# VH-VL binders against NAD kinase (nadK), part 161

Target 1, 268 residues: NAD kinase (nadK), of Syntrophomonas wolfei subsp. wolfei (q0aze0)
Amino acid sequence: MKIILVNNRFKENTEKKAQEIAGQLSALNVEVIIDNGLDEPYAGTVDFIMVLGGDGTMLRAARRYGQRAIPVLGVNMGTVGFLSNIEINELAEYLPLILREEYSLEARMMLEVAVFQQQSLLTRVFCLNELLLRSNSPRMLSFALEISGQKLEPYRGDGLIVSTTTGSTAYSLSAGGPIADPQLDAFIVTPVASHIINKRPLVVSPEREISLHLLEEREAIIGIDGQIKMDFGAENRVLIKRAPHPLLMVNLKAKPFFTSIDRSLQRQ
Below, E stands for the ipSAE of ESMFold2; O stands for the ipSAE of OpenDDE; V2 stands for 0.75 times the mean of E and O plus 0.25 times the DockQ between their complexes.

## First folded at step 14 (VH-VL)

Design DD9 (from AA2 with heavy chain G109A M110F V112I; framework fv_bermekimab; at its last look DockQ between E and O 0.79; V2 from the best seeds 0.00; counts 0 for: pae E 3.6 > 2)
Fold by OpenDDE, look of step 14:
Structure DD9 (fold): chain C 268 residues (1-268), chain A 123 residues (1-123), chain B 107 residues (1-107)
Amino acid sequence: as target 1 above (268 residues)
Amino acid sequence: QVQLVESGGGVVQPGRSLRLSCTASGFTFSNFGMHWVRQAPGKGLEWVAAISYEGSNKYYAESVKGRFTISRDNSKNILFLQMDSLRLEDTAVYYCAKDHIWFSRSSYAFDIWGQGTLVTFSS
Amino acid sequence: DIQMTQSPSSVSASVGDRVTITCRASQGISSWLAWYQQKPGKAPKLLIYAARTLQSGVPSRFSGSGSGSDFTLTISSLQPEDFATYYCQQANSYPLTFGGGTKVEHK
């Protein structure tokens, strides 16, 4: 068995713990690779990914490895979030199950985000939470949203979020989006400070394709999972669709999502 | 410089066929939906047909449906309008027009126009 | 089909005048309306798209307003080169349709 431990090099506690866990796993004849974000994603085959940290680390892990259909376990290390399944102090208890592959998987839809400049693909990213389009100036953006090629009314506001159901409890929620069942596959399209007061979030079928472009020459920014940032202008277009593969999140410990929402949100 | 140049217009007899061409230059032709718009002498503008940037979707005005066929060759940057069963009421200057927004399956506006090619009829 | 009705069909104006042209759609078209200028013997020129967005290179004296079914093109101060025929066009749905045109001519 080969396992990747994903942690954050900027968090010393996660680094130390990763080393400790690596030692323990090695003693059990498990091959371990540590990914602290410093290097490129490990290109070799692996059987399991263990994410040590919070939601941010999980998001990074998802972007780096999510397309590879590898089980991903979130191990919380003292942070509040929605993406961890067990606590670090529970790892020893569940480790035998992990090694025996006695766990269930929960498929979480990811976004495939493609940013173009004319016909040139600038970047393609698979992300777990959301894509954000926002103004890079104090002025509102004017942009068009197309769903399956159909034009909606022009958006005028600070920006727009296209989120997965997983991402519904992230920035989309702060922008007034609905909380979505993580077991549901859907796009959530949430306006950010729209000039139209009654502009409501949209829940969109994962079978549809979403595209965004500016209607006028203004500077904007694309954000992905709050960790990737790029400039976005009139010469750019973003295409969003369901990723071909979901993130396979390991479920060792059942967590009642809806009953824990209030508690989780209050802690954030 | 961005340019559209129509050709193929002329004098034709009713019931016959004519093929119009529009050659594009100065922009990535394959990124844009294209349109034909016609204008009868002394009259207003009439949309005729549209084709998506990929060529997979075609749309026609009711007045030409079943008679006209829009197509494109993205490798050659050419838009075509095959006009069959021509009628006197088809007399017009035919413009090719470029969609304003690239990489879209929806039309927003026509930002580039050709100078047009005239189709007229002989008795 | 969506019918576009322009008014007036013609307007006589002088240089420096404020000119207003109205376009009404038979049904709601959101903001998907474009305005064109056409001079005799020439192809149309795009002025405004998405109801209010000025096309690059178009003078600021041109402006568009409206949403839903009623739209307006305004020339704040008419210039000699602005004498032409203007058309609105809905881009909400196929078939695409134009207004009947408004000829702006010398008073």
Scores: ipSAE 0.646, ipTM 0.853, lowest interface PAE 1.0, mean pLDDT 93
Fold by ESMFold2, look of step 14:
Structure DD9 (fold): chain C 268 residues (1-268), chain A 123 residues (1-123), chain B 107 residues (1-107)
Amino acid sequence: as target 1 above (268 residues)
Amino acid sequence: QVQLVESGGGVVQPGRSLRLSCTASGFTFSNFGMHWVRQAPGKGLEWVAAISYEGSNKYYAESVKGRFTISRDNSKNILFLQMDSLRLEDTAVYYCAKDHIWFSRSSYAFDIWGQGTLVTFSS
Amino acid sequence: DIQMTQSPSSVSASVGDRVTITCRASQGISSWLAWYQQKPGKAPKLLIYAARTLQSGVPSRFSGSGSGSDFTLTISSLQPEDFATYYCQQANSYPLTFGGGTKVEHK
């Protein structure tokens, strides 16, 4: 069995714990690849991904490995977020089930984001929470949103968020979007400080194609999961659709979403 | 040099057919929606037909629906307008025009126009 | 079909004048309006799209404003090359439609 162990090298607690867990797994004849963010994603075949840390570490794992149909387990090491399933002190209890592959999977929709410059594809990125378009200057943006070829009234304001239902509790929530059941597949389109009074958040089918481009030259940025940033200007266009594969999240321990909403939000 | 060149206009008799062509150069033809717009002598502009950049969506003015067919050949960078059952009111200069925004199935405006080809009737 | 009504049908003006042309849609078209200039024997030239976005290479004396159903093209200081016919065009929905035109003529 081969496992990728994802951690954050800049948090000493997670790095030490990752080494300890790797040693324990090696003693059980499990091959371990540690991904601390420094190297390219491991390209070989693996059976399982274990994420040690909070939601941010899970977001990086999802971007790197989410399209490979590999089970991903979130192991909390401190503050409980929305994406962990078990606590680090419970890992020994659940290890036998992990090794025997006795767990269920929950699919979480991801975004496929394609960014263009003058009609040339610059990059294609997959994300779990959201794409953010925002102004990078004191001036507001004027931009066009198309949903499956249908133009909406131009947006004017600080920007726009296109999120998954998983991302509904992240930046989209702070911008006034709804909390969504992560078992639903949908896009949530949330304006940021809109000058247009009746621009409400939209919930749209995951089968829709979403595109964005500026209507005036402005300095803007695209943010992905709050972790990747790229410049965006009048020569750019971004296309967003449902990613080909969902993130496959491991369920070992029942963790009811609705009864824990308030506590999970307070712990962020 | 970005250019659209129409051809196929001429003098015809009522009820006959005519095929207009528009050859594009200097830009990536397959990235843009294309349109036909006509202008009768001494009159204003009238939009006639549109086709999306990949060719899957076609739209027509009511005055030509059922008689005209728009099409495109992206491998040869050619836009076509097949005009059947021609009538006297179809007398016009026919322009081909490029939609402004690339990779969009919505039209915003026409930023490049040909010089036009005249369709008129004999007598 | 969305009817586009331009006014006036003609304007008599001198070089240096501010010229204002209006365009009214028969129903709301958001900001999806374009303005074109056409000189005799020539194809139209795009000036403005999305109601107020100036096309690249168009002089800054041209500006557009409006939303919903009422739109304005303004030439802040008319130049000799600006004597032409101007058309508005809605791009909100098919079929696309043009206004009747406004001819700007020298006195």
Scores: ipSAE 0.433, ipTM 0.777, lowest interface PAE 3.6, mean pLDDT 90
ESMFold2 (binder alone), look of step 14: mean pLDDT 92; pTM 0.946

Design EE16 (from EE3 with heavy chain T60K G105D, light chain S28G; framework fv_oberotatug; at its last look DockQ between E and O 0.55; V2 from the best seeds 0.69)
Fold by ESMFold2, look of step 14:
Structure EE16 (fold): chain C 268 residues (1-268), chain A 123 residues (1-123), chain B 107 residues (1-107)
Amino acid sequence: as target 1 above (268 residues)
Amino acid sequence: EVQLVESGGGLVKPGGSLRLSCAASGFTFSNAWMSWVRQAPGKGLEWVGRIKSKIDGGTKNYAAPVQGRFTISRDDSKNTLYLQMNSLKTEDTAVYYCTTVPKYDYFLAFDIWGQGTLVTVSS
Amino acid sequence: DVQMTQSPSSLSASVGDRVTITCRASQGISRYLSWYQQRPGKAPNLLIYKASNLESGVPSRFSGSGSGTDFTLTISTLQPEDFATYYCQQSYDRPWTFGQGTKVEIK
């Protein structure tokens, strides 16, 4: 069996713990690849991904590996978030379930984001939480939102969030969007400081395509999962679709979403 | 009330076949992992096999003595677990129990049991 | 395969007695150990999971302990309904296996 251990090299305890866990797994004849974010994603075949850290580390793992249909387990190293399933001090006891594949899986929808300049594709990325379009100045944006070719009335404000249901508890929530059950597949489209009162958050079928472009020259930014930033201008368009594959999250312990909402939000 | 009710047991000659059913009620059968456990008369308990829920991939695992001869299946629309038993041997004589295996927090213990159905394989 | 050995294979006891049953695994199984009670002519029922966790509805006179290879089921004050056969079972590695059973009989 071959496992990727994903950690965050800027958190020293996670590096030391990753080496310790790798040693324990190697003693059990498990081949271990450590991904601390420095190198390119491991390209070879693996059976399992273990994420050591908080939601941010999981978001990076999802972007790197989420389209490969590999089980991903979140292991909390400190602050419990929305995306970890077990605590690091429980890992030794749960290893038999991992090694014997005695676990359940939960599919979490991801976004496929394609950014164009005119008709040319500039980049394609996948994300677990959200795409953010926002102004990069004190001035408002004027932008168009199209859903499956249907043009909505123009938006005016600071920006827009297109979120998965998993991302409903992230930036979308702060901008006034609803908390969504992460087992649902949907887009949540949340305006950021809209000056047009009929621009309420929208919940949209995952089968739709969402397109955004600016209606006037302004400096804007596209943010991905709060971790990737790219400039966005009047010459650009972004197309958002459901990603071909969901993130396959491993459940070893029940983590009841609804009874834990307040605690999880406070701990982010 | 949670119930598992097995049926389909009886007398069969060696080499024969038999199909056991387990009717489930009082819980969400389609989300459950299900198992068969058997007990020869006057003897201890022996795990036969397990089937995961369809949402978890429907994976089936069997004990070595029955591998290739027994097939576990489920019909979630009828809340029913099945055990198809082929090429029966006298050593397969046992009471067969239908059980559940909780996915979480129980470390794969068998929490709910039916009352069993007797299979006798004798010439 | 992980083999589970129970001791004793049988015992005689009176109502009110403390009863202790042990279970030994042929290799370390962490806390992947459960205990079952089977009354004569009845199906087994779960008493204890994860070595020491009491299943819902099971009287507090039952307790379990142990980790690794050695495990104990204790009945602190035996009741008439406790005359039964008790089985341990490991779920650490497939095939999941049971001990041979311990029959608790009335004196």
Scores: ipSAE 0.717, ipTM 0.877, lowest interface PAE 1.4, mean pLDDT 91
Fold by OpenDDE, look of step 15:
Structure EE16 (fold): chain C 268 residues (1-268), chain A 123 residues (1-123), chain B 107 residues (1-107)
Amino acid sequence: as target 1 above (268 residues)
Amino acid sequence: EVQLVESGGGLVKPGGSLRLSCAASGFTFSNAWMSWVRQAPGKGLEWVGRIKSKIDGGTKNYAAPVQGRFTISRDDSKNTLYLQMNSLKTEDTAVYYCTTVPKYDYFLAFDIWGQGTLVTVSS
Amino acid sequence: DVQMTQSPSSLSASVGDRVTITCRASQGISRYLSWYQQRPGKAPNLLIYKASNLESGVPSRFSGSGSGTDFTLTISTLQPEDFATYYCQQSYDRPWTFGQGTKVEIK
């Protein structure tokens, strides 16, 4: 068995723990690769990914490895979030089951985000939470939203979020989007400070495609999962689709979403 | 109401075959890990095999005594679990229970049981 | 395979008695141990999962404890409906195995 331990190099406690866990796994004849985000994602085949940290680390791991259909376990290290399944002090108890593949999986839809400059692909990324288009100035954006070839009226506002259901409890929520069942596959299109006060979020079928482009020359940015940032201008287009593969999140213990949602949200 | 209902049991000769069915209702069957557990008359419980949910790969595992002879399958569209029993032996005589571990329960315990169906292998 | 050994195989008790059943695993199984109750002619019912968690709907007079290799099911005050056979089961490793059972009979 080969396992990637994903941690945050800027969090020394996660680095130390990763080394400890790596040692333990090695003692069990498990090959371990530590990914602290410094280097490129490991290109070789792996059987399991263990994420040590909070939601941010999970998001990074998802972007780096989610398209590879590898089980991903979130191990919380004292943070508040939605994407960890077990606590670090529980790992020892569950480790044998992990190695024996006695765990359940939950498929979480990811976004495929393609950014173009005219007809040229600039970048393609997969992400777990959301794509954000927002103004990089105090001025509103004017942009076009198209859903499966259907052109909506020009949009004016600070920006737009296209989120997965997983991402519904992230920035989309802060922007007034609905809380969605993580077991549901859908796009959530949430306006950010729309010029139209009653502009409602859209829940869109995962079978559809979403495209965005600016209608005027403005300073804008694309944000992905709150971690990746890139400039976005009038010459750019973004195409959003359902990723071909969902993130396979490992479930080792029950974590009811709806019964804990109020508590979790209050802590954010 | 959550329910499992086994059927298909009966009398069969050694070397014969039998197919058991388990109809599930009252829960999301497609998410559940399903198992067969049997109990010989007057004896204890014995795990026969398990099939995971489709999302978990649909992996099948069997106890050694039935390995190669029994096959577990499922039809999620019909909420039905199956146990195909081939090359039956007298020691396979038992009440066969359908059991489940719902996906929301990750403790690997059999929380739901059917009433069982009796399989008698006798010459 | 992990062997599960229950003690005793049978016991006689009266209503109101405290009953203790033990289960020992041949190797460490952490807390991946469940307890079941089976009444005559009926299917087993889950009582305890993961060593000490009471299944929903199960009376609080039932409790489980232990970790590693030694586990205990306790009925604090035996009731008439508690006369049955009890089984422990490990889910730590395949094949999943049961104890041989403990029959609780009326004294």
Scores: ipSAE 0.787, ipTM 0.891, lowest interface PAE 0.7, mean pLDDT 93
ESMFold2 (binder alone), look of step 14: mean pLDDT 93; pTM 0.951
OpenDDE, look of step 14: ipSAE 0.775; ipTM 0.882
ESMFold2, look of step 15: ipSAE 0.686; ipTM 0.867
ESMFold2 (binder alone), look of step 15: mean pLDDT 93; pTM 0.952

Design EE17 (from EE3 with heavy chain I55M Y106K, light chain D93E; framework fv_oberotatug; at its last look DockQ between E and O 0.73; V2 from the best seeds 0.76)
Fold by ESMFold2, look of step 15:
Structure EE17 (fold): chain C 268 residues (1-268), chain A 123 residues (1-123), chain B 107 residues (1-107)
Amino acid sequence: as target 1 above (268 residues)
Amino acid sequence: EVQLVESGGGLVKPGGSLRLSCAASGFTFSNAWMSWVRQAPGKGLEWVGRIKSKMDGGTTNYAAPVQGRFTISRDDSKNTLYLQMNSLKTEDTAVYYCTTVPKYGKFLAFDIWGQGTLVTVSS
Amino acid sequence: DVQMTQSPSSLSASVGDRVTITCRASQSISRYLSWYQQRPGKAPNLLIYKASNLESGVPSRFSGSGSGTDFTLTISTLQPEDFATYYCQQSYERPWTFGQGTKVEIK
C-alpha cells in the first residue's frame, strides 16, 4: 500500500509529526510519500491520502489530488475544522481500518474553473470551497453573471463568490451566504458588498454553468480557495462548472455537522 | 424495535444449493454493513462474510472455506440481506446468523444479531 | 489468519462468584477485540467492543480490559442468567476470527 502524507511546511509540529507517522507506516510495509507543498504533486499510483492539519491543508490536498478519486482523510492537529474526521492522537488506533479499507466515503463536490483571455484558455484549476471575484482597488466592479446562458442583471459591488456547499462555511458565509449541508450538491452564489440592493445569494443546480466577465476596465482578482490568485481584467472570462470528480473524504467517525456548527465556527 | 430475522434454512444434500434471507427492521438497512456468522452444532462461531452498503461500494468479503461457493447480496428496497450457498458440503452444516457491522465507533464488532436459521447438509 | 485462544475452555462457578476469562491473540490486534455472550439455545449478543467498552444495555458487572495480545473479560458478581458460553473475537484483520469459547457452568 502507498500513501501520500500531506502537511504544511510552515507549521513546525506537522513536519515532525509527519516524520513520526511515516516511520510508523514504514514499519508496517507501507510506502509513504510526504507532500509538504514544495514539490509537484506526486503523479504515481496512490491508494490513500492523509492530510495532517487544518482546513487550509485539506484545501491544498483537494486541489492537488481531488480529481484522482483517491480517498482523503483529514487528521486534526489542534483546531476544530470542517474538513477533519479524526484527531491526531486517535490515528494509531484507527490505522487498522485505514490499511484494511474498512471505512466509509463521503463525496464532496468540487468546482472546475476555466479562465480565458479572449477565446484562449489560460488555465484550468479545481477547488473545494470557492472562487472569489473581487476588486483589487478602492473602486467597485461592474460585472456580468450568466447561468447556463441566462444573463442576470449586471452586478455592481466589490465582487462575487461562487461556492460549493462545502465552502458555504468559508468566505461565502462572511459575505452573507447561507450555511449549506455539505451532503448537497449545489453552487452558492454570494455577492460581496453589492451596490445593487436586490442581489441576494443564489443556490444553483450543480448542472448549471456559471460565467463571469467584467463590463468595464478595472483591476480585479480571481481567488481560488483563498490560496491561489490570478489577475482578472476586461479581456478575461471565467467559466465555472462542477468538477468531473468529487473529493472522496474518508469517514472513520460520524461527524455530526449540524450539532458541531457553533463549535467549528467559534475557532474563527 | 431493531430486528433481524433469518429464514430459508433446511435440509439439503451435498452439492445442493440453498438461499438464506435476513429481513431487517427498525433501522436504516441501506446504510448498514451486514455480515453472516455461522455456528456448527456444538461448536464455536465462524465468520462467513460481509457486505458493505451500496453507498460505500457494496463490496463483499468471504472467509476462505466459502469463497467461490457463497454469495452475499442485498435488496435495499426490501430491507433484506441474502446468502446464496452453492456446492454445499457437510461441513457447511450450521446455524447461520445475520449480523450488523457498525461503520463507526465499535471497531467492526457484530452488534445486532438475528436468532439464526439451521442449515443441515447430509445425504 | 489471527488465531484467538481462550482460557479456560470451561469453568464451574456459583452465583455471586467473580469470573475472569482470558483471550490471547496470535499477533497484536490493538484494541480490535469484542466479547459475546451466548446463552444455551440463543443467538450471541455483544457485551464489549474495543476491548473495554460496554455495549448499551449490558449490566455493569461485565467489564473488559487489555490491548495488544492479551485480553480479559470479568464478571464481578455472577448471576443466574450469566451461565452461558463466552466468545472473544478480533476485527483487526480479515478473516475476522473468534476464540473457541468459554463455557461457564453451574457448580
Scores: ipSAE 0.669, ipTM 0.856, lowest interface PAE 1.5, mean pLDDT 91
Fold by OpenDDE, look of step 14:
Formats: structure tokens, sequence, C-alpha cells
Structure EE17 (fold): chain C 268 residues (1-268), chain A 123 residues (1-123), chain B 107 residues (1-107)
């Protein structure tokens, strides 16, 4: 068995824990790769991914490995979030299930985000939470939203979020988007401070494609999962689709999403 | 009401074959891991094998005594678990139970059991 | 394979008695241990999972303890319906194995 431990090199506690766990797993004849974000994603085949940390680390892991259909376990290390399944102090007890491949999986839809300059592809990214288009100045943006070829009325506002159902409890929620069941596949399209006061979020079928472009020369930014940032201008276009593969999240413990929402949200 | 109902048991000669069925109701069968456990007359319990849900790979594992002879399968559209038993031996004589295996929370305990069906292998 | 050894194989007790059954694993199984009750002519019923967690619907007079290799099932006050055979089972590794059983009989 080969396992990737994903941690955050900027968080010393996760680094130390990763080393400790790596030692333990090695003693059990498990091959371990540690990914602290310093290097490129490990390109070799692996059987399992453990994410040590919080939601941010999970998002990074999802972007780096989510397209590879590898089971991903979130191990919380004292943070508040929605993407961890067990606590770090529980790992030892659940390890037999992992090593014996006696675990359940939950598929989470991811976004495929493609950014173009005219007809040229600049970048393609898979992400678990959301794509954000926002103004890079105090001025509002004017941008076009198209869904499966249907052109909506121009948007005016600070920006727009296209989120997965997983991401519905992230930035989309802060922008007034609905909380979505993580077991549901859908796009959540949430305006950010729209000029139209009553502009409503949209729940869009995962079968549809979403495109965005600016309608005027203006400085904007594309944000992905709050971790990737890139400039976005009038000559750019973003295309958002459902990723061809979902993130396979390991579910060792039953986590009642709806009964724990209030508690989780109050902590954020 | 959650229920498992085994059927298909009976008398068979050594070397023969038999197919057991387990009809599930009262829960989402397609999401459930399932196992067979058998009990020889007057003896203890013996795990036979397990099948995962389709989402979790649908993989099967068997106890050594039945490996290569028994096959566990499932039809989620019919909420039915199967045990195909080939090359039956006298030592396979037992009551066969269909059981659920919780995917999480109970460390793989068998939390739901059927009433069992008797398989007798005799000349 | 992990061998599970129960003690005793049988015991006689009276209604109201405290009954203790032990189960020993041939190797450490952490808390991957379950207890079952089987009445004559019936299917087994889960009593305890994860060594000490009481299954829903099971009377509180049943309790489990232990970790590693040594485990205990306790019936604090034996009731008439508790006369049955009890089995421990490890799920730490395949093949999942059961103890030989403990028959609790009427004294």
Amino acid sequence: as target 1 above (268 residues)
Amino acid sequence: EVQLVESGGGLVKPGGSLRLSCAASGFTFSNAWMSWVRQAPGKGLEWVGRIKSKMDGGTTNYAAPVQGRFTISRDDSKNTLYLQMNSLKTEDTAVYYCTTVPKYGKFLAFDIWGQGTLVTVSS
Amino acid sequence: DVQMTQSPSSLSASVGDRVTITCRASQSISRYLSWYQQRPGKAPNLLIYKASNLESGVPSRFSGSGSGTDFTLTISTLQPEDFATYYCQQSYERPWTFGQGTKVEIK
C-alpha cells in the first residue's frame, strides 16, 4: 500500500504529525509520500490520501489529486470545517479500516475551470469549492453570464461565485448563497453584492456549462477555492463545467450534515 | 421495518451446487455492505464472506474454507443478496445467515441478521 | 487468523445474578470487538460494538469493556430472557472470526 500524507508546511504541527504518521505507517510496511505543498504533486500511483489539517489543506489536496480517483481522508487537527471526517487522535484507531480497505466513500462533485485568452487556454483547474470572479477595484464589474448557451441579462456588481454543493458552505454562503446538500450534484451561482438588490442565487444542473466574461475594460480577479488567484480582463473568458471525476472522500464516521450545520457555522 | 429474509436452502449431495438468496427491505440496500455467516448444527458462528456496495467498489472477500467455491453477488435493483455455492462438501452443512455490515460507526459489526436458511449436504 | 477464545464455555446462573463472560484475542484487535446474543432456534443479535458501545434497543444491563486482547461482556442483573449463547467477534482483520460461544444456562 502507498499513501500520500498531505499537510501544510506553514503549519508546524501538521508537519510534525505527518512525519510521525509516516514513521508509523512505514513500520507497518506502508510506503508513504509526504506532500506539504512545496513540490509538485506526486505523479506516481497511490492507494490512499490522508489530509492532515483543515478545509484549506483538503481543498489543495483535491486540486492536486482529485482527478485521479484516489480515496481522500480528511483528518482534522483542531480546526473548524466541513471537509474532515475524523480527528487526529482517532486516526490510530481507524487505521486498521484504512489498511484493510474497509472504508466507505462519498463522491463530491468538483468544478472544471478553464480560463481562456481569446481562443487560447491559459489554465485548467479542478477545484472542490468555487470559482470567484471579483472586481480588482472599488468599481463594479459588468459581466456576462451564459448557461448552456443561454445568455442572461448582464450582471453588475462586485462579482460572482460559481460553487459546488460542497462549496455552498464556504464563500458562497457568505455571499448569501443557499446551503446545499453535499450529496447533491449542482452548481450554485451566487452574485456578490449585485447592483440588483434582489438578484437571486441560481441552482444549476451539473450537466450545464457556465461561462463568464467582462463586458467592459476593467480589472478583475479570478479566485479558486480562495487559494489560487489570477488576473482577469476583457480578453479573458472562463468556462466552468462539472469535473469528469468526483473527489472520493473517505467516510469512516457518520457525520450528520444538517444537524451539525448550525454548530459548524457558528464557529466560523 | 428493516428486514432480511434468506431463502434457497435445502438438501444437496456432495459436489452439488446451491444458490441462496437474501431479500432486503426497510433500508437502502444499494448502499449497504453485506455478509454471509453460517452456523453448523450445534456449533458456533463462522464468517463466510462480504460484499461491499457498488459505490465502494463492490469487492468481495471470502473465508478460506469457501474460497474458490462460493461466490457472493448482489442485485441492487431487486434488493437481493446471493450466495452461489459450488462443489459443496458435508462440512458446508449449516444455517446460513444474511447480515448487514455497517460501513462506518460500528467497526464492521453485524447489526442486522436474517432468520437463516438451512443447507444440508449429505449423501 | 485471529483466534477468539471465550471463557467460560458454559455457565449456570440464576435470575438476578451478575454474569461475566470474557473473550481473548490471539493478538491485539484494538476495539474491533462485538458481542452477540443467540437464543435457541433464533438468529444472533448484536449487543455490543466497538468493545463497549451498546447497540440500539439493547437493555442497559448489558455492557462491554476491554481493548487490545482482553474483553468482557457483563450482564448486571440476569433476566429470564438472557439465557442464551453469547459470541464475541473480531473485525480487526479478515477473516472475521468468532469465539466458540458461551452458553448461559439456568441454575
Scores: ipSAE 0.881, ipTM 0.946, lowest interface PAE 0.6, mean pLDDT 94
ESMFold2, look of step 14: ipSAE 0.664; ipTM 0.856
ESMFold2 (binder alone), look of step 14: mean pLDDT 94; pTM 0.955
ESMFold2 (binder alone), look of step 15: mean pLDDT 94; pTM 0.957
OpenDDE, look of step 15: ipSAE 0.879; ipTM 0.943

